VH-VL binders against Beta-1,4-galactosyltransferase galt-1 (galt-1). Designs and how they scored, part 8

Target 1, 206 residues: Beta-1,4-galactosyltransferase galt-1 (galt-1), of Caenorhabditis elegans (o16374r189to394)
Amino acid sequence: KMSICVPALFGNGYDAKRIVEFIELNTLQGIEKIYIYTNQKELDGSMKKTLKYYSDNHKITLIDYTLPFREDGVWYHGQLATVTDCLLRNTGITKYTFFNDFDEFFVPVIKSRTLFETISGLFEDPTIGSQRTALKYINAKIKSAPYSLKNIVSEKRIETRFTKCVVRPEMVFEQGIHHTSRVIQDNYKTVSHGGSLLRVYHYKDK

## First folded at step 21 (VH-VL; from c91 with light chain Y94W)

Design c101
Fold by ESMFold2, look of step 21:
Structure c101 (fold): chain C 206 residues (1-206), chain A 120 residues (1-120), chain B 107 residues (1-107)
Amino acid sequence: as target 1 above (206 residues)
Amino acid sequence: QVQLVESGGGVVQPGRSLRLSCAASGFTFSSYFMNWVRQAPGKGLEWVAVIWYEGDEEYYADSVEGRFTISRDNSKNTLYLQMNGLRAEDTAVYYCARELYETDLEFDYWGQGTLVTVSS
Amino acid sequence: EIVLTQSPDFQSVTPKEKVTITCRASQRISSYLHWYQQKPDQSPKLLIKRASESFSGVPSRFSGSGSGTDFTLTINSLEAEDAAAYYCHQFYNWPYTFGPGTKVDIK
């Protein structure tokens, strides 16, 4: 009932170990499908082997994403295109879809509640199409799923300029990188959650 | 066996500062979120602030944000509230309350409160 | 900020009668609401968790119901010791808020 869209895997900030940690930790939280957009020509052999392993085992869906040069510069900002494609892939088949990077994890605050239970509560209002929540920057090694707040060393402030979304895909027309730009019908809503029930953590390099 | 004891209340003039303490015993203090809740004389309850169990997250009511600072020292089993720029509207009994993140974020135990009076 | 309102402000009730207290939220909050009881000159005590679940040691005459925006606390057969103020509290989002309270007295 839950999926993750990773809109672009570009740059040198990730290695195979990071991808393994991301997939395994989110699987433990009940994420059923992870969509990963990457230019496979830019990946090293270790990364390709790791992604192939998870793809072959049906844990992820890999989408080879390369754009030709364009006048409007879409090539450099292809994340909006991958966000839209991933939204459409989930419309009608996934109840809740998260949009985040490999170094970001959605974590329920209440220890006895699953991620799905938490999200279901936040979306109890049937007119809510998306929930936007702020990032918390952390500098920590995670030994288990991010359900345990005690294993995280973090900054003390919420960074509200950087937010991430979870959506009902069928209710969203246009999804942005950090917000829902447009819902399908005018009575549907985009809302912000301050972090009392759901947090998103962004891991910083040491 | 669980005890929460607030202290540091008193009479102060507007614009001045006061620091409240809440001494905890009889439980593992570092396993709980801690809150301050206040009650003006003859009025209802008003949530003031929360701090998570490692002191890594702090959140405030709009009426006190920028003036009050919640903090904790888990080695001393003590919760603090630094109150700056006090106003007449801050006159209240201040309770500390523990919040259980294991189940549903309920405030399952409250202290007896300490009175803060802001007057000229 | 999520505003909670309560009705009535005050009730004076004969023992053994039923008491109904309502709490309304300014937006939908699912079942993320607790009820607290505060007897005269005492600290608040938790009564009902998550709209409908009794806290440990709470007499069975207390019950809660509701979801979304409308919540009800019921005391099925009022006892003298139930004279108190009753507060709803939402934990859906920060800032946390309380209702203004409902004072229940015994006639």
Scores: ipSAE 0.651, ipTM 0.841, lowest interface PAE 1.6, mean pLDDT 83
Fold by ESMFold2, fold request of step 23:
Structure c101 (fold): chain C 206 residues (1-206), chain A 120 residues (1-120), chain B 107 residues (1-107)
Amino acid sequence: as target 1 above (206 residues)
Amino acid sequence: QVQLVESGGGVVQPGRSLRLSCAASGFTFSSYFMNWVRQAPGKGLEWVAVIWYEGDEEYYADSVEGRFTISRDNSKNTLYLQMNGLRAEDTAVYYCARELYETDLEFDYWGQGTLVTVSS
Amino acid sequence: EIVLTQSPDFQSVTPKEKVTITCRASQRISSYLHWYQQKPDQSPKLLIKRASESFSGVPSRFSGSGSGTDFTLTINSLEAEDAAAYYCHQFYNWPYTFGPGTKVDIK
């Protein structure tokens, strides 16, 4: 089993079409549940209707979350709380959990292999608790929905400062936004993957 | 008939530059990842670099990172390797190889190689 | 970087005898390993992909096995044409690496 944790969905810069693309594409890849954290009172009507539709159809779990502070200096603490909550929701239930934003996708490199086959291979070592890989930025050049991620022109650099993780949730004690901070036993490990088998793409609207 | 033909090898002095080419024919070049692999005389194979089919991603062995640049021109069906700051240890036969991402990233076809000799 | 080692470095083998070549990875790499053959004065050729799957046109006397850290290439009945160097290659992670090679000669 695979799940996705989207630790925070706030602000006005997102449209319902992009959320639909995110959910539908990841469902096609075999993601069984997507956890989305947002302040539901701040959503516009179109976004609220879209998220409720997917929640009612059991494709997502929508968690109402209000930051205790709205000051920029405490934003990351609010995300750490949602990351921790989502990790615990998946412990003992989900085999592999991805932590990414809704405009980010984990994608296998080998065309004939599924996402599940790919991450199963990367986690073949039973002591691996998490895989961390660098984010690849992609600028969408076409206004239509990006149904084929491999046909989109991308920026030519890998961002090493921004990485995303897939984890075995039962093996992680402390998860960060860009790394696994601590595993539950000393013999478990966190590793970095250079992108030869698994990619994470970040899609910008401009 | 798949063909990969390397060219541009020769004798150069240490610290100088050389540019290798690999001309491809008989297949859809833009559908493959392309690699350079080298072999020093009497030694084993050493992977050098890969470039993805769009030419927008490239990765390098640690021994050449910062000195070599892999590139491709899909309109000319040609792969390139720009080699700067050449050292004696770079002396090798350089092969281009296509990588099949459809199945298991295997190198299913290799060129004949071109010899680069770095000698003072 | 994932280091591959091979054993033996060299072996001279009587025709029709079995040849066993091992490759060991410095970390677990699942089955993400290929085997290549290079005959004297020739370019490398793919033999075995993903540890155990024979490439098209490879004689049935060649087989591969293993996963994790330990991998084996076997030639069940050596033919004269099999005199070559044999290399393992991992595709688990960047940078890609090859083993140092095993040279097989006919006695």
Scores: ipSAE 0.643, ipTM 0.841, lowest interface PAE 1.8, mean pLDDT 84
Fold by OpenDDE, look of step 21:
Structure c101 (fold): chain C 206 residues (1-206), chain A 120 residues (1-120), chain B 107 residues (1-107)
Amino acid sequence: as target 1 above (206 residues)
Amino acid sequence: QVQLVESGGGVVQPGRSLRLSCAASGFTFSSYFMNWVRQAPGKGLEWVAVIWYEGDEEYYADSVEGRFTISRDNSKNTLYLQMNGLRAEDTAVYYCARELYETDLEFDYWGQGTLVTVSS
Amino acid sequence: EIVLTQSPDFQSVTPKEKVTITCRASQRISSYLHWYQQKPDQSPKLLIKRASESFSGVPSRFSGSGSGTDFTLTINSLEAEDAAAYYCHQFYNWPYTFGPGTKVDIK
């Protein structure tokens, strides 16, 4: 019912630990499919092995891609391409699709509610095709310890510009990195959620 | 027994500042979100601000954003509301309320309130 | 912001009668709505949470229903002690907002 699209994995800044954390936490949150787009040639050995392990165990789907050229902005275009591919792959298959990076997590605010319950509530309106979700930058209090709600410090304010989206893939025509650009039907809506029920935590070292 | 006791209210002139306090007891203060809600005389309830956990997340109503600051001292089990640039429309009884994030973000306990009157 | 409206603004009711208060949201908010009761010269008290769940200690005569945009608070048989203002509250999105309130008086 829920899937995640990781639009582009670059060999910059991610390690095996981050990958494990991402996959395991999202699995615990009820994510059933995780699509990871990456250029295998650009991955380090540990990351490659970790991804392969999860892929072999059918916990993730690895989609190999190559960028046509290495210029400024290519990463952005590459992400858009992979986002579009992932959107289409989930159309008619998944009820809700999340678009976020390895260092980003969609997390419900209410502890007693699951991610699916929270998302279902946000999409109670059948005309809502996308929820642009506010983002909270967080850092580890103890860098050597796992990321957890206990081991994080966040910025004071929530970010509403650099958001991430959860969508009904069948309702979206064009998906951007931080917003839904176009819905497939005129009466469908793209809305923003300010973070009272759901938010994206973004691990970012200061 | 859960108790919330507001203090710091009074009469102030427009443009002045006032700091409200809410003393909490009977529960683990640091484990709860804390809110300020105000009520103008003879009017309804208006949410003012919330502060999370250890105080690293705060959210405000637009009517008070930039003027009010919510804070907390978990070591003292105290919630604060620093009110700057007070206006006549800020006249109200100010309540502190405990919010439950484990269940449904309900305000299950409220203080008795403290009256703030802004008048020239 | 999500705007909540309530109807009626005021109601004078005879004891033992049924009271119905409605709250309407400017957008769909699923069941992310609470009801609060405020008796004269008292602080608000939680009455109903998540549209239909009664809070602890709340008499059975109080009930809540609804989802999406339309919500209802019902007092099945009004007691004298139920004279109060009632407020709906949404926590679906920032900022939190309250309805304007419904005042219930006893005839």
Scores: ipSAE 0.885, ipTM 0.946, lowest interface PAE 0.5, mean pLDDT 91
Fold by ESMFold2, fold request of step 23:
Structure c101 (fold): chain C 206 residues (1-206), chain A 120 residues (1-120), chain B 107 residues (1-107)
Amino acid sequence: as target 1 above (206 residues)
Amino acid sequence: QVQLVESGGGVVQPGRSLRLSCAASGFTFSSYFMNWVRQAPGKGLEWVAVIWYEGDEEYYADSVEGRFTISRDNSKNTLYLQMNGLRAEDTAVYYCARELYETDLEFDYWGQGTLVTVSS
Amino acid sequence: EIVLTQSPDFQSVTPKEKVTITCRASQRISSYLHWYQQKPDQSPKLLIKRASESFSGVPSRFSGSGSGTDFTLTINSLEAEDAAAYYCHQFYNWPYTFGPGTKVDIK
């Protein structure tokens, strides 16, 4: 039903605890598969062991993505390639696919509703191919494990200039990290959601 | 017993400011989103603004954006609406309403309203 | 912004008869719609949440239906106390909006 695409795992300062929390929390929200793109040769031992564990247990699909040549422009095109690859892996298989970083979480506003129920409602119009929703930065104090919204120190304003997408993969022609560039047919829509029903939280450790 | 009591309404000149209050009792105020909804004389309901339970997020109707500021003081169980640059079309009864995020974001309790009249 | 329209604007109805009020949204909003009742000189009260679920204490003669763009509030066997204005309200996206209202009078 739902999957997550993490098109680039970078910033080697992130520890295995954060990856465990990301995978476990999203599994509890009903995410059935998480696709993670990284250069496996450059992962430290604890990260490699953790990701292999989840890959072997069919919780994630770990995709080794190494460019033979490193340029800033090549990384941009490599990022487009991972986003496109993940989109195609989900086309015809997954109903809703999220594109976010591993420190970002899609969360329903209504406490009694599941993520799937919320997404299904936002996509009730069958012509909607993607939803962009606003990102909120959070500097959380961890008082319980795993990371929890109960102890949030939040910013005063929502950041509408930074958005993340949920898509119907079969309706998207070209996907970016922060937007859907093109839907397959002109009568399909890319829309934005102001955050009344669904939020994206980006956790800051600093 | 849940109570919401608005106050601070009155007659003001165009371009002036007014601050409304809504005193809450009988429930855990800091656990609810709070809204202002207004009703011009003889007209229907118009949503004005919402503030989330910690006071960290506020959203406004286009008609009041940039002029009105919603705020709350959870230690005093009080919701506020600061109305600047008042216009004749802001004349209305202003209701506060609590929003229940547990179920379906319904406005399950409303205050009695306070009348704001903008007249020159 | 999502515009809600209601029909009829006014309806005068003999007691015990059925009242039907419609609300139409300018875009599909799933079932993210509430109905409120406002009696003369009173504040609004919640009747129906999420298109079809009655709020606690609401008489069984009130029911709601619909999804997408078209929604209906029905009062089966109108009582004198039901003379009021009725408003639909969408909570699909900000800004929240209300319909213009339907006034129901007793003949």
Scores: ipSAE 0.633, ipTM 0.839, lowest interface PAE 1.8, mean pLDDT 83

Design c101
Fold by OpenDDE, fold request of step 23:
Order: structure tokens, then C-alpha cells, then sequence
Structure c101 (fold): chain C 206 residues (1-206), chain A 120 residues (1-120), chain B 107 residues (1-107)
């Protein structure tokens, strides 16, 4: 029913514990498929080992993606390519697909409601193809501990520019990293959600 | 017993400032979202602002954005509304209301309200 | 913003009669709507949460229904004490908004 597309996991910018946290948290939230695009040659041993473990156990789909060049701008284009690939992979298969980075996660505001319930409510209108979701930057109070409501320090303002999207993949023609650029049919809509029911938390480890 | 008691209302001239307070008791104040809702005389309810407990995240109605500031002191179990640049249209009874994020974000408890009159 | 409208603006009804108040949203908001009651010279009180769930202590004669854009608050048999203004409230998106209210008087 729900899948996540992580368009870029390049380099060694994440600890193994964060990988575990990401996968486990999203699994608990009801995510059934997690697509992670990465260059295997650029991963360190701990990250490789962790990703391989989850991949071997069919908890994630690890897609080896090599960028043709390592120049400025290639990163962005590479992400767009992976986003497009992931969109197509989920078209006709997944009801809702989340597009977020590895250090981001979608979280319902109402504790008594599941992610799926929340998303279903936001997509109650059958013409809505995409929800551009507001983002909140957070830092851990204790760096060694998992990110949680009890272990975060956030900025006062929510971000409405650098948003992330949850989409009905079959309704989207072109997906960007922060917004849906094009829908397939003219009557389909891309809307923005300000974070009253759903939001993206973005943690910064660096 | 949950109680919310607003104070700080009064008569003020346009352009002036006023700070409202809402004293909370009977519950763990820091665990709840808190809202201000106002009602002009003889009119309906208008949501004004909300403050979350997590990092004191705030949201405002467009009508008060940039002029009003919602804040809280969890050590004092008190909610505040700093109102700057007051206008005649800000005349209203101001209610503080507790919001339940654990259930359905409903406003289950309201204060008695405090009247703010902006008049020359 | 999401605009809520209510109908009627005012209704004078005889005790024991059925009262129906409608709230319409400018867009689909699923069930993310609450109903509040405000009696004269009193603070608002929660009646119905999430379109159809009765709040604790609310008499059974009050009920809510609807989803999407159209919502209804029903008082099955109006009591004298039900003379009040009723407001719908959406929390689907920022900013939170209320309907203009419906005033119910007793004949």
C-alpha cells in the first residue's frame, strides 16, 4: 500500500544506526517497500553491511545506481533520474509512494492515527495526485540516541519550500525532489499540506 | 479538574500592545498543544494561533500573523498571547483552548475568555 | 484556506423537533471536522469530534455525520437547553478555520 523512494544514498554520510532507525521506523509505520538508490562503490563497510542485511532479508530494495560523472549538478540530475525510476517502479503497484531522503521521515501529527490512515484522509479527494508536505528540521538532544519526540530540538518554523511529497504514482508524470512537477491528467491536482496532520521531519547529523 | 483561566484583557487604543495570559491547571500543561480562539461581539469563532510543546512550534491566522505572538511557559503552566499593533477588528473575547494531539486535535477544554476592546 | 459555510444561519424550533445543521467545506477534508456548541454568555464546548464521534458527556440526541465536503449536526429532539450557537471546525490544514455558526433558538 505504501512505499518509500530514497533517491540518493551516496557517500558515507550516515551511521549504520541511522539506517536501522530509518528502516525500522518506516516498517513500524506500515511502509511495505523501501527503495534505496546508492552507489555501492561509495559506501563504507558498516553501511554496506547494514544495507546488505536488510536487502538480503527483503526489507528494502537496494538499487545500485552509478552516476556518470562526479561534477557539480550531477548530483541533482542523478537524484531526478532515481526519482523518475522509482516513480515508474511504483506505478500501478503502490497506492502511495513517499519521496524523501534518508535523513527524512513522514510522521502523522495525531498519535492515535496510523500513517496510512492519515495519508488516506489527505487523499480522500480522488483527484489529488500529490501532497507536497511541509518539513520540520530537527536535531537530537542526545546524538547517540534515536530521534524521537523526547529527543529532538527543532527550529521554530516549519519549512514550506524544501518540502517532500507523497504521491499516487499512477497519477504523476514528473516528480521532483521537493514537488510534483507534472500530473498525468489535467484534472489531477498537486496540493500542499502545511503540517497540521502530516509532516516531514528532517534531522541533521552534520 | 482541568481549568483554563484567561486574563489580561481590557480597553486599549489602536496601535497599542496587550499581552494576554492563560493559566492552566489540573493537567500536564507541557504535554498539550494550546490555542487561542477569539470571538468578536455578536460574531462567530475565529482561530487565532496554536503553540506546540515540541520546540514551541507556532502557527497563526493570516489576520494576526506578524502582529501576534503566541508563547508558553511550561514552568508556570501559562499560555501567552502578545498582541502588537492592535486594530479595531481585534476587538473580541479571547479564549484559550487545550488541543488533544493524542486523539483528534479537538479543543476539549476552553477558558472563560477575556475581553479585549480596541477603541479610540 | 479552507472555508467553511453553515446552513441555516438561524433557526427557531419547537421543543422536541429535529434540528439539522449543515456545514460545507470549500474542499474535501475527509472527516477532519469538529462541532462545538456555545450557549449564550458561555464558552464553546466540544460536541462532536471527527465528524461523527460524540464527545464525552454529550447527550445522545446530538449526532454528527458526513465526510468530504458536506457535514451535518443533528439534534434528534431539541431540548430547551439546546438553545445555542453551533460551529463546525476544520483541522485538515493550516489555518484552522471555523464555520460562521448556526444559532438555534427555542420557540
Amino acid sequence: as target 1 above (206 residues)
Amino acid sequence: QVQLVESGGGVVQPGRSLRLSCAASGFTFSSYFMNWVRQAPGKGLEWVAVIWYEGDEEYYADSVEGRFTISRDNSKNTLYLQMNGLRAEDTAVYYCARELYETDLEFDYWGQGTLVTVSS
Amino acid sequence: EIVLTQSPDFQSVTPKEKVTITCRASQRISSYLHWYQQKPDQSPKLLIKRASESFSGVPSRFSGSGSGTDFTLTINSLEAEDAAAYYCHQFYNWPYTFGPGTKVDIK
Scores: ipSAE 0.896, ipTM 0.956, lowest interface PAE 0.5, mean pLDDT 91
Fold by OpenDDE, fold request of step 23:
Structure c101 (fold): chain C 206 residues (1-206), chain A 120 residues (1-120), chain B 107 residues (1-107)
Amino acid sequence: as target 1 above (206 residues)
Amino acid sequence: QVQLVESGGGVVQPGRSLRLSCAASGFTFSSYFMNWVRQAPGKGLEWVAVIWYEGDEEYYADSVEGRFTISRDNSKNTLYLQMNGLRAEDTAVYYCARELYETDLEFDYWGQGTLVTVSS
Amino acid sequence: EIVLTQSPDFQSVTPKEKVTITCRASQRISSYLHWYQQKPDQSPKLLIKRASESFSGVPSRFSGSGSGTDFTLTINSLEAEDAAAYYCHQFYNWPYTFGPGTKVDIK
């Protein structure tokens, strides 16, 4: 029912423990499949082993992706390519697909409600193809796992520009990193959610 | 018993500032979202602002954004609303309300309200 | 913002009659809507949560229904003590918004 597309794992400083935390927490939230795009050549041994473990258990799908030239902007455009690929992979298969990185988590505000229940409510309108979801930055000062439990200090304001999206894949033609740029039908909508019911927590050290 | 008691209301001139307080008792104050809701005389309810947990998140109605600041002192079990640049349209009874994020974000307890009158 | 409207604005009802209040949202909001009751010279009180769940202590004559854009608060067999204003409230998105209210008076 729900999947995550991780657009890129290209030498971005993530370690195996962060990957484990990401996969395990999202699994607890009901995510069934995580698509991870990475260049195997850029991964260390521990990360390779970790990803392989989860891949073998069918918890994630590893997709090898190599950018021939990592110049300015190429990395971002590479992410767009992987986002598009992932969107298509989920089309007709997954009901809701999240697009976020390993340090980002979609989390319901209401504690008694599951992620799926929350998403289902947000997509109650059958014409909504995408929820551009507001993001809350959390200062990731503690550099040890579990990162999401140890780091709790956040900024007071929520981010509404650098958002992340959850979508109905079959309704989206073009997906960006922070927004849905194009739906496949004119009557479909991309909307913004300000974080009252759902938000993205971004664990980043500024 | 859960109790919310607002105070700080009064008559002020436009452009002036006023600080409202809401004293909470009978529950673990720091564990709840707290809201301000106002009601102009003879009018309906208008949500004003909410503050989460330790005060790490605040959200405001557009009508008060940039002028009002919601805050809390969990050690004193007190919710505050700093109102700057007051306007005539800010005249209202201001209620504090407890919000339940554990359930469905309902406002299950309300204070008695405190009247703020902005007039020349 | 999500705009809520209510109908009617006012109604005077004979005791024991059925009262129906409608709340409409400018967009679909699933069931993320509460109902509040405010009696004269009193603070608002939670009546119905999440469109259809009665709050603790609320008489059984009160019920809520609806989802999406159309919601209904029903008072089955109005009592004199039910004279009040009723407000719907959405928390689907920021900012939170209330309906304009429906005043129910007793004939």
Scores: ipSAE 0.913, ipTM 0.959, lowest interface PAE 0.5, mean pLDDT 93
Fold by ESMFold2, look of step 22:
Structure c101 (fold): chain C 206 residues (1-206), chain A 120 residues (1-120), chain B 107 residues (1-107)
Amino acid sequence: as target 1 above (206 residues)
Amino acid sequence: QVQLVESGGGVVQPGRSLRLSCAASGFTFSSYFMNWVRQAPGKGLEWVAVIWYEGDEEYYADSVEGRFTISRDNSKNTLYLQMNGLRAEDTAVYYCARELYETDLEFDYWGQGTLVTVSS
Amino acid sequence: EIVLTQSPDFQSVTPKEKVTITCRASQRISSYLHWYQQKPDQSPKLLIKRASESFSGVPSRFSGSGSGTDFTLTINSLEAEDAAAYYCHQFYNWPYTFGPGTKVDIK
């Protein structure tokens, strides 16, 4: 059993097509539930219809959430609140939970292995509470036809300062956006994976 | 069927450069990850670098990072290793090996190797 | 970096007898380990993949076992052509590493 937590969907940088791609590709990889946190007032009509469709079909759990705002701008703390809520929703229910955005995908490197098989191998040590791996950025900008070389932009690089986590939710006490802050017992641990078996790809629309 | 042939080895002074080539035939070169692995005379195997099938990902051993550059030309079915700032400890037979990401990232075929000797 | 150690460094074995080679990893690597054979003056060749799966064409006398940190390569009945160096190789994480090798000779 695998799930995804999308801790916040803010702004208008996402459209319904991107959300469909995210949900369908992750379902194909064996993700059984996707938790999405959003402010309903910031969504256009096509996005609302799309999210309702998947919610009605039990592929996602949609949580309406308005982030707190102060003069000093603590939006990061608000995202930590959604991360914590999602962690707790999965504790005792889901074996592995991923924390990532709609434009990020966890992908096995070995083509003949499923995501679940890859994650199970990385978590073979029962004391591992979380796996952290680096993002690979891939830019794609294709918005019209016919396509030409000038209309397609692809930028590939590794971003080692930003990482994403997959966790055993029952072993995590405090989860951050890019790291696991604390496990529930001293004997449990957080580890890093360099990307030889599991990659995280980030697609930016430029 | 599968053939990997390394070339470009030789004797060179410390601080100089060499470029190794690995000519591939008998398989679809662009469908495989490619590796360089070296072996100092009388010693064990040491992994040097990997490049993924589209040339979009490259990884290096710490001992060579910043000095060596792995590259590939899929139109010529050729793997390269540019070796700059050579040191005595780089003396080794350099093997080209293909890596099969379809199953378990195994090195299922190796070339015969080319000897690089770094001496003054 | 994941360090692999092998034991023994060298063994001389009577034909038809059993050979056991061990490989130990400095951290748990699940079953992400391959075994390679290198005969004198030859390139390495794949013998066992993912700790226990024989590669195509490898004689049935070769087998592998283990997971986590401790791995074993076994040659159940040594043949003359098995005189070689044997290397374990982990592919769990960057950088890839090899064990230092175990040389097996015929008595």
Scores: ipSAE 0.636, ipTM 0.837, lowest interface PAE 1.7, mean pLDDT 83
Fold by OpenDDE, look of step 22:
Structure c101 (fold): chain C 206 residues (1-206), chain A 120 residues (1-120), chain B 107 residues (1-107)
Amino acid sequence: as target 1 above (206 residues)
Amino acid sequence: QVQLVESGGGVVQPGRSLRLSCAASGFTFSSYFMNWVRQAPGKGLEWVAVIWYEGDEEYYADSVEGRFTISRDNSKNTLYLQMNGLRAEDTAVYYCARELYETDLEFDYWGQGTLVTVSS
Amino acid sequence: EIVLTQSPDFQSVTPKEKVTITCRASQRISSYLHWYQQKPDQSPKLLIKRASESFSGVPSRFSGSGSGTDFTLTINSLEAEDAAAYYCHQFYNWPYTFGPGTKVDIK
């Protein structure tokens, strides 16, 4: 019922351990499908092996693409292409689709509630097609796994500009990196969630 | 038993500052979100601010954003509210309330409140 | 922000009568709403969690219902000690907001 779209992998400085943590933690959160887009030729051997392992075990869907990301603007457009592809792949297949990177996690605030329960509540309004979710930066100084457990220092304020989205795929026509650009029907809504029930934790060096 | 005791209230002129304290006992203070909620005389409840576990996250009502600062000292089991640039409309009884993140973010315990009067 | 309204603002009720208080949200908030009771010269107390779950120690005569935009707090048989103000509270999104309150008096 829930899926994640990871629009790009190469060039982001990730390692195999981070991928493992991402896949495992999200699986524990009830994510059933994880779509990962990457250029295989840009990945190191450890990364390739890790992704292949999870792909072979049907834990992820690995989609290899050859879009160039080295030119100015191409990286962003490449992500949009993969985001669009992933959106379409999930249309009619999953109820909720998350768009985030390997260093980003959608996490419920209420500990006794599952991710699905939380999302279901946020989408109780049938006209809501997208939840633009506020983001909390975590200073990922410790470079050893598990990253999410070892790095706990965060900024005091929540980020509402560089948000990430969870959507109903069938309701979205165009999906951006930080927002939903266009819904399929005029009466559908794209709303923002400030983080009281759900937030995105972004583990990055500061 | 869980107990929350507010202090620091009083009469202050507009533009001045005041710091409220809430002394917590009877529970593991650091394991809970803590909130300030205020109530103007004869009026309803207004959420003011929340602070999470180690003070790593704070959120404020727009009416107090930039003027008030919520903080906590877990070693002292104390919640604080630094109020700067006080206005007449800040006049209220200020309650500290414990919030349960484990269940439904409910405010299950409240202090008796401390009165802040902003008057020229 | 999510605006909560309540009705009625005030009601005077004879003991043993049924009391109904309504809270309406400016947008759909699923069941992310609590009810609080505040007796005169006292601090608020939690009554109902998540629209319909009674808090520990709350008398059975109190109940909550509703979802989306419309919520109801019901006192099945009013007791004299139930004279108080009642507030709904949403935690669906920042900022947290309360309803304006409903004051219940005893005739």
Scores: ipSAE 0.886, ipTM 0.940, lowest interface PAE 0.5, mean pLDDT 92

